# Designs tried in a protein design chat: VH-VL binders against Flagellar basal-body rod protein FlgF (flgF). Part 45

Target 1, 245 residues: Flagellar basal-body rod protein FlgF (flgF), of Caulobacter vibrioides (q06171)
Amino acid sequence: MDNALYVGLSRQMTLRRELDIVANNIANANTTGFKVEDLMVRTEQAKPAKTLDGSSPVKFVMDTGVARNFTQGPMTKTGGDYDLAINGMGFFKVQANGGERYTRDGRFTTNPEGILVTQAGAPVLDDGGGQITIDPRLGPVTVGKDGIVSQGAIRVGRIGLVRPDDLSTFAKDGDNLYRNTTNTAPQPVTDAQIHQGMLEASNVQPVIEITKLIEIQRAYESVAKMMDNTAELSRSAVERLGKIN
Below, E stands for the ipSAE of ESMFold2; O stands for the ipSAE of OpenDDE; V2 stands for 0.75 times the mean of E and O plus 0.25 times the DockQ between their complexes.

## First folded at step 17 (VH-VL; framework fv_latikafusp)

Design K141 (from K94 with heavy chain W53S Y106S, light chain Y31S; at its last look DockQ between E and O 0.08; V2 from the best seeds 0.00; counts 0 for: pae E 19.1 > 2, placed apart)
Fold by OpenDDE, look of step 17:
Structure K141 (fold): chain C 245 residues (1-245), chain A 122 residues (1-122), chain B 108 residues (1-108)
Amino acid sequence: as target 1 above (245 residues)
Amino acid sequence: EVQLVESGGSVVRPGGSLRLSCAASGFTFDDYGMSWVRQVPGKGLEWVSGINSRGGDTRYADAVKGRFTISRDSAKNSLYLQMNSLRAEDTALYYCARDSYGDWRSGAFDIWGQGTLVTVSS
Amino acid sequence: SYELTQPPSVSVSPGQTARITCSGDALPDQSAYWYQQKPGQAPVLVISEDSKRPSGIPERFSGSSSGTMATLTISGAQVEDEADYYCYSTDSSGTYVVFGGGTKLTVL
């Protein structure tokens, strides 16, 4: 294989990866708490380098070559007592997959024991790492912006809200969960707010993703065509040489 | 103390440009969405522009689209509004406001500046 | 464009209940926010998410939403409550955000 074919193949592989990422974004456009991802090569290129004021508009976190955009997703009104949304940089703490995990998906509920859990049944952890138990006899639950959970005049706990020093240390762990890849525990967050009765929607922008999808597909086709042409030229050249000899 | 302070308001001619600034203090600036809201004296509030906490999503009212640019500088804890091609109808007191939801969409503006006056007059 | 409609003025006697309405098509799906503005001052958020009262806001202020209408209620209106009140919300798509036209509350 000549260098041109190799370069073409490499580009096709990259484009395929991008395609998968974009497809995943689109698929999760309506997933609560989902954060849009991009391939690092593209994110570097897409950095609006020149905002009029020179500010870097979007911070991306790289995870195994994938940049995750942790920009705030839109807030959706649900009215659910156990629906929580985070405004700002922070994550809910949950107990899952054998350890502490983190999520922006605030679709919570109570299990039969009265424990606050994710939809998957993972306990939501308080600021101390403990479970939060709701007693239906105490009345409806209120969650303050500071994460304090109350039933009437009784404080029953505080939602654990944390963030790592470096967001790049968070890796996806399935089911809208993140795991900390370092030995340094995420720190409590005091400058983000929790909103009861709200959910954070995905920060995916479908129109943008569709546009990217189209561009990637076009690029893929272009590379494929180039490779075909190169192969044909090589074949023709060999045939010509064969005729001369 | 949480505070927003606007500056940059002045008298300009139609077609002119002006840049407004909003200095934030007392809170983690990067965690909050920001918006510009303007008010003609004696009239109602009008949302002008919004930017999410990370600056990656900006929105504008139809009246200012293509003319105004909202931006933010994390290092300076500042919000900006670049106003070009100013019109007489842009005359107003311009407030910067902190969006409690981190983006411009569900803006609970819990903190406001005192405003800076922009006058567009021939 | 998305629009929120408020009555231009509401009058109430001291101690009586004032109700200010805000009508918008997207209000069933989107939260309403209410702002109080006194002369010469910046607006103050008095109700968030239809019915949540921020810290520092008197208990006499409450909010509700039903259908396409949000309502700010001031129970036991006081003279100091005389101000302009604005509702705020976004459209269903999240494309447009808008303030209502404002309501001047007079406490007689």
Scores: ipSAE 0.014, ipTM 0.516, lowest interface PAE 8.3, mean pLDDT 89
Fold by ESMFold2, look of step 17:
Structure K141 (fold): chain C 245 residues (1-245), chain A 122 residues (1-122), chain B 108 residues (1-108)
Amino acid sequence: as target 1 above (245 residues)
Amino acid sequence: EVQLVESGGSVVRPGGSLRLSCAASGFTFDDYGMSWVRQVPGKGLEWVSGINSRGGDTRYADAVKGRFTISRDSAKNSLYLQMNSLRAEDTALYYCARDSYGDWRSGAFDIWGQGTLVTVSS
Amino acid sequence: SYELTQPPSVSVSPGQTARITCSGDALPDQSAYWYQQKPGQAPVLVISEDSKRPSGIPERFSGSSSGTMATLTISGAQVEDEADYYCYSTDSSGTYVVFGGGTKLTVL
């Protein structure tokens, strides 16, 4: 039964990886803009969604052995002037980690110089790749659906949204950021809307992830029991052989 | 071919129960959200209930909350609507509709069935 | 209790432009969709996401949205365009679907 034992150990290792991913999803159920993840072997049977006009949900995409679901999360009102959510397919551009990075996390603020930045301090980029500077003396900031940032009648800039040709080209880069893994620049987006005073919640469904967690735990226990029963069958066979004259 | 086929519509007394079914074919059922939309003959459309592609998010119009339950079965490529405590106002043609977005919010209803008639009368 | 308001009817002559309006307070933040329904048939999507025309829909159909008003425009309306037209969108939360009351387009 040595082949069955090897298959059991291989299955346990896969289940351990899947457990880690599900636990991370649950831990990020309240993380703004978080996109739910799954192990590649589980999602290899997923079929492509039909692409529709405008921003459409896409199925899981692969990154470092992890499939990531970029489906739009729920939008919630916060009332914050620097809280932005994207309705549709697109990403904010930020300057981080030595280059352009991309995010769905629209929790922004200003630094002491008045530059619009992420929670981690990365500048939010306009449609030309420049920084967006807010002067607190010019009054409250408004952000239109098209991303135009203004203070009163004064236009300060435009937040640039982009999308990749293929979402599989975006890899996780920490701090709720993605990097472009190709030489093809993401394309500017005009059909997605920015909503000021809102944030995109995680697309994690906690009940579903908890159900997966329980299922994984039960599968792990079932494999462990199978491996223990296989070992007992081997011991029983040796005992019977030892009793034969 | 892409199609949705509703069934289970019948004549039922007030206070009764009925279960509608919608069989999906010709597309990957698990990639799409689904909705029930009803229409009183000669009147307008009314959204009844929706469910996301994975089945974890169910949504209901106020008029049916607590009485109707939407569900889906990926193995059978089927959408269901369990209707309890039926009222005369629930009399309508019930359509099954495919939601082009699939998760967390509704988009276009791009594929519709033929409808199944529910009549609630005494 | 969010509603989308449409006029109950619109009449045009063949070749004229028909405009069907839909008003709702959530429309500045939510996309509008338009459905055509002919007698005895299921609805057909004619405009998606305010202004997108699905494949197979004639170019005479167009849509726009501004403020709390969405408009379906049929340029050069034909007799075959006579139908009921429904707008749909979501409530202010973005999760619950709302249909307008419908507009009967008559092309005489």
Scores: ipSAE 0.000, ipTM 0.396, lowest interface PAE 19.1, mean pLDDT 81
ESMFold2 (binder alone), look of step 17: mean pLDDT 92; pTM 0.930

## First folded at step 18 (VH-VL; framework fv_latikafusp)

Design K142 (from K140 with heavy chain S100E; at its last look DockQ between E and O 0.67; V2 from the best seeds 0.00; counts 0 for: pae E 2.7 > 2)
Fold by OpenDDE, look of step 18:
Structure K142 (fold): chain C 245 residues (1-245), chain A 122 residues (1-122), chain B 108 residues (1-108)
Amino acid sequence: as target 1 above (245 residues)
Amino acid sequence: EVQLVESGGSVVRPGGSLRLSCAASGFTFDEYGMSWVRQVPGKGLEWVSGINWRSGDTRYADAVKGRFTISRDSAKNSLYLQMNSLRAEDTALYYCAKDEYGDWRYGAFDIWGQGTLVTVSS
Amino acid sequence: SYELTQPPSVSVSPGQTARITCSGDALPDQYAYWYQQKPGQAPVLVISEDSKRPSGIPERFSGSSSGTMATLTISGAQVEDEADYYCYSTDSRGDYVVFGGGTKLTVL
């Protein structure tokens, strides 16, 4: 009885976490550069423990972490000179939160000093780790597929585009930013392309997430019902024993 | 000189197979997405299949999905279209087309071949 | 399925302005491309990314996009501009691309 209830409670906790992840996906379905997340779960067979009715062995479901899907999101036209989209595996380099951070959100602008920055005001870094300064006197900005930033015939810089050897080493750091959790610097990317005047949309598929949401809710209800039934059986058993004694 | 040259078009029976080839020259082949586009004589253009250079991701029109396979050979600067289970409605002039970018979905087809004719007839 | 709709034909007198429209639900979010095809020839790109004119294309060719409609404009149409014109775009999710049905431009 106790094992069954414990398993039920554990499952409910996992389902709740899944629900939160799916809800977050849905909430960010229209967030530029957002990547869909999924809860990784592992099923472990418990030591030979029997349920109250002596039936099937107890199995525990535990979460092992969150998996982020870095598949390419669809790109949408905006016509903005500072809007950039990455096609391929790579991240923009920015200076934020006291260090180098990474993002797929290419909504950029210039600050009063002419520095290329994120919407939050974080400087966008070039391939050398420096800031990119735009001089409005030089004319409109052109960003090539290779990330070269030009004004007229003048090269202003190159957008820093990098990727880690292992994507799992990138942790979320708020505001659509990622932080490198290792001591190894991400490597420059040469096979991804930048599209000026476009933004990468989220790779979340709302219909799929809604379907997941429904499934999670159904599972939650099923576990709740199981727990109620188990509790009722235990109560009945105790009552029967009480009548005999 | 930048050019695409299609080959392999012929007359085949329904249910038959055919492999088209496209030879690229004059540009760096391994930087651009590629597509096949077909056109029934006297009718409009129809996208058939595309292949991403970087990821190798392939996509197909519903009409050919499961029957056609697009592939590329970097060493030969060539694009291919394996066509199986051919139908009468597959009869068309088949063009290979180069995209402006590495992804055929985003960018224009700026270079076209002259096409190769595929005829499916009993 | 995503579709692009074009008028089957447009007629214009030499020196006048021809406008060919292309309607599609994804056009607010995706660029339109335009191709010219003359009889017996492969298509030629004439407009990229709604309004960009490739090198070698005459200045009389221009493109625009507003809402669900893209437009190819030929100012001062010439007899040599008589051809079939196709619009091209990607669906909203980037799963596939489609061509319009094509427009026959007649210069009379």
Scores: ipSAE 0.833, ipTM 0.923, lowest interface PAE 0.6, mean pLDDT 92
Fold by ESMFold2, look of step 18:
Structure K142 (fold): chain C 245 residues (1-245), chain A 122 residues (1-122), chain B 108 residues (1-108)
Amino acid sequence: as target 1 above (245 residues)
Amino acid sequence: EVQLVESGGSVVRPGGSLRLSCAASGFTFDEYGMSWVRQVPGKGLEWVSGINWRSGDTRYADAVKGRFTISRDSAKNSLYLQMNSLRAEDTALYYCAKDEYGDWRYGAFDIWGQGTLVTVSS
Amino acid sequence: SYELTQPPSVSVSPGQTARITCSGDALPDQYAYWYQQKPGQAPVLVISEDSKRPSGIPERFSGSSSGTMATLTISGAQVEDEADYYCYSTDSRGDYVVFGGGTKLTVL
């Protein structure tokens, strides 16, 4: 029975998936709001939910085949009027892909109609699910810590921040967006603040990810050597048995 | 009126302990970051410790880490600094300061108290 | 340890422009803030987020930041502007906040 080759091939497939995840983390080390990912072979000892008071250390939430670390990334200044960062466990709501989507990426701009949109053109939604329209003739945009958007004395709207009861219900939907995988709507946020003129950096630590690459390559080579030795022993045994003397 | 009033400063011997208090009024206390900032008379400002909103994370300057503890009591609208193992170099006027945001790292201190004097001398 | 460097003093005559500098390696990524402190008083915020002037601060106060240097400018300095001025910012990792050493502005 050739169970060693089956075990070796199974291990190689797991290592290839792990490599893809680490490569994606490295590619997104400079992606605004990106949350580092890991393969779900990690133990269940990670706490799945964050408390409202935010006192817990780093915690993982699970998604289909990956664990995602939603720890707050560092916030850095940009000075841009449409650059927003969230401090706390909230998400921006946007209209994309035929529905509501959620993001930590606060790189916004206006389209030719004056609607506040993401870099990909998806409208940013207010607390009631409507669009936010900016009139360039009314002066610069001010976004308060509560999400209220103003131009001078005129209140334009309030950016809608939401949070799911369980972060594991948010699944990656491409390009820094998350979709809600349940029928339960995310709830409005009371414990997050918006900082205009700043962006949240990725929480990827490149040294850690490079170390994982090295470990994966070493493990892959070890499995490949084991499989090569097994195949050579099988070939040698067949050749010796084929000699009839 | 928005104000911060420090108290508890006194003269103590080296190695002693002291607890400073800061009474806050005129704003929603637990929505803002708070800090202690000290100043040796005739010298510059030095950040000592900060605490984020709603009894969240705390941080300390290296010179006081392990000896000082910041805390808050939202029911009393009060910020505290427990100072242990005091040294002569801790002699300073201690200010209580409110951040404009919930996280004391990402905003300005927009409201300051008048300070309470701590003297560490034998 | 992260540090913000200011000149120890700046002197100007009334009506002249005073410029106070602040150097720090994290300033490209973090906002600078400026505090004025008169003798016997608590500090007062005069410039927020590099260049924003809080309500009640005279228009003669302005600020800028470029590269690793922030600058407080007082155009047409008055005798009442004589004070110590501190820059303040966060370190590059967001672990600490730091004050500069302070600059004594003399208007005479």
Scores: ipSAE 0.512, ipTM 0.770, lowest interface PAE 2.7, mean pLDDT 85
ESMFold2 (binder alone), look of step 18: mean pLDDT 88; pTM 0.897

Design K143 (from K140 with heavy chain E31D; at its last look DockQ between E and O 0.70; V2 from the best seeds 0.73)
Fold by OpenDDE, look of step 18:
Structure K143 (fold): chain C 245 residues (1-245), chain A 122 residues (1-122), chain B 108 residues (1-108)
Amino acid sequence: as target 1 above (245 residues)
Amino acid sequence: EVQLVESGGSVVRPGGSLRLSCAASGFTFDDYGMSWVRQVPGKGLEWVSGINWRSGDTRYADAVKGRFTISRDSAKNSLYLQMNSLRAEDTALYYCAKDSYGDWRYGAFDIWGQGTLVTVSS
Amino acid sequence: SYELTQPPSVSVSPGQTARITCSGDALPDQYAYWYQQKPGQAPVLVISEDSKRPSGIPERFSGSSSGTMATLTISGAQVEDEADYYCYSTDSRGDYVVFGGGTKLTVL
């Protein structure tokens, strides 16, 4: 296979992945707690392979993974007693998928047993890793900025707010959840605050993402055209050789 | 007693500079966002600038952006407003205000100082 | 730019109910706050988060929010309630906060 075509194909694959990421960002622009993602791309110089035309070193574009931007999303009011928003760097602890998971989605509720849970039914964990049980007989729930959950004068628990030393160690685990890929437990957070009655919106900027989308599409078309041109040149060369013989 | 005390207000010429100070007492200063709010005598309140408790993120009203700088000193429990390139329109009583949260954008100004008067005139 | 709009003045007789409105496009998504300011004094928070009354504020003060409008209600207005009232909220993007133009409440 011609090196130019191979490079083109590689670039197309990367662009397609970028497109998928941007599309996903746009799709989740209104998802509570969602964090915008970007594809990390690295350009590597290929070893001097002789192109048919003897031209310049072929550069390959390699996908190095997805980066998540954990910048603060805007917070919006809901008035819900169990709606919580994190202002600062941190994650809610939940029990899901067979273990401890983390989320920025503060849409919580109580199940029939009075346990604080996510919309999907996963228990929200306190700072000690235990469940938080709400007793409706004790009155309405108040959550302080420090995560203390109270009913009247009774403290019923503290919302578990944690963060890893390295955010890159958090992998997506579906349903707005993250899992820790290391053996080191995330640490309690003391420099973030919780706002009851609010939710954190996604930090996706739709206009920016749309702009990216357009750019990616243009790039894709450009590469496609290049590949077509290269193929045509190769065909023409073969035809010319055939006429000489 | 929880209180804020502003100082530094004076008469300055257009193009001049002035630094306002706000001394906080009676609460944990570092746990709260802080803001400056100004008021022209006989007119309404205008938010000027805010500073976050942890991130140190600062924001400014468009009217003062690029000219004013808000800062805080935890050791002194003090808030500052450095005002450069002052204009006649900057003449106002400047209040120091404490937010109920660490982020001044999402809480109430529950404590106010008495204000310090800044006059910009030729 | 984001703006909060208030009526410049409201008049009420003693014992009657005063309503001060605040209109803003971001109010569906952001809490409104209300401040009372008497002549020669600093502003005082009277309503937080649309409807929460801080300690020390009389029960006759209440707040509500619906759509793009927040309302401060003073039931049984007293002469001492004569003051300027300002609504306050953050913009939709969370870049800055804005005060309304203020409403002068006269208790006749």
Scores: ipSAE 0.845, ipTM 0.931, lowest interface PAE 0.6, mean pLDDT 92
Fold by ESMFold2, look of step 18:
Structure K143 (fold): chain C 245 residues (1-245), chain A 122 residues (1-122), chain B 108 residues (1-108)
Amino acid sequence: as target 1 above (245 residues)
Amino acid sequence: EVQLVESGGSVVRPGGSLRLSCAASGFTFDDYGMSWVRQVPGKGLEWVSGINWRSGDTRYADAVKGRFTISRDSAKNSLYLQMNSLRAEDTALYYCAKDSYGDWRYGAFDIWGQGTLVTVSS
Amino acid sequence: SYELTQPPSVSVSPGQTARITCSGDALPDQYAYWYQQKPGQAPVLVISEDSKRPSGIPERFSGSSSGTMATLTISGAQVEDEADYYCYSTDSRGDYVVFGGGTKLTVL
């Protein structure tokens, strides 16, 4: 058993993990509200260090060997009455998977009962944890920057935004949702605003991720070639030793 | 009554400095983005600088980056533009404008002041 | 450097429809806004978010956006509509905002 081959296999395993992360980022470059991920190299917890300087606070959050960048993605127009974007650090609340879940994906619609829901049918929750019901007879829906949902002069409800004390407590839960992994409820947000008629794009930078993908694929092939050459050298050395006498 | 009142415009030599002020009233000052927009008399509008609600992010047009600084003072309900290393092409009427949204990039300027004239000449 | 391109002038007779265009590569992704400016006055917002008319703006003002072009339409233009008109929008990344060069509307 060759030590060089064990080192090569270990490197390929790391490259495979990086490849899977980069491939997932590229697959989600057009996914509303997606937050780009990177491989966690060392065990570093989010330190309780207050922001001392810098034009933008660092928003990296670590989750099960993956660091997730919660930096705001660009906001783009859609014109849809049920398309909402969050500007600032906050999450929509939805009722899914047996509990409260959180999302940056503001693609909403109504179900046949008039309830405001996600694309997967999960009810969007108001600031008190209740559902928001739209009556089509009351005309077009308007959502203000404070989250107040109106139809004409009639207030229907308020979409509240929440944020955890520590973003590392939010973990992926499928369907572009996050779950709260702690017993501490996320707090209402006062430093973020909603914009109706826009959606938050993914914060993935496709050129960067494609460059990483190419480099990882080349590194993987290079290690595989090295391992094949090492096996050939070992076989050749055994053949030469077997011809002694 | 919602108002924006600019002040501080004057005549100054090239290379000089000037501080513009904009006093806001009639709305919750910190809930909105604010911008400076300039206009050479008889010419078009040019966005100069913006600041997000609650003294958030700032941005500058390329022509003024590094020379101008936007700021706001919540206690005085005032927006400021510190203008350094002034050039002849900075001569314009400077408007203070309130955004309809907290981020000046994603809303409309729904309230404008009357402007304050800056003249840079020798 | 992102720019919004407008024609320098548009002329119509009273009662005719005026159309003022604004071209920009980011307009498929970003809303356009329209400002009216009369001599000696501050600009006034006449169209918000491509097509929304603020309170107090006459119904003859309308807006649209398709592809890389936004259009301000004044149906039944009146002499009082004679003014400079500016489009305004952000770049694709939301890094800065720009005004178009302006269009002088003449109603004769």
Scores: ipSAE 0.634, ipTM 0.820, lowest interface PAE 1.8, mean pLDDT 86
ESMFold2 (binder alone), look of step 18: mean pLDDT 88; pTM 0.907

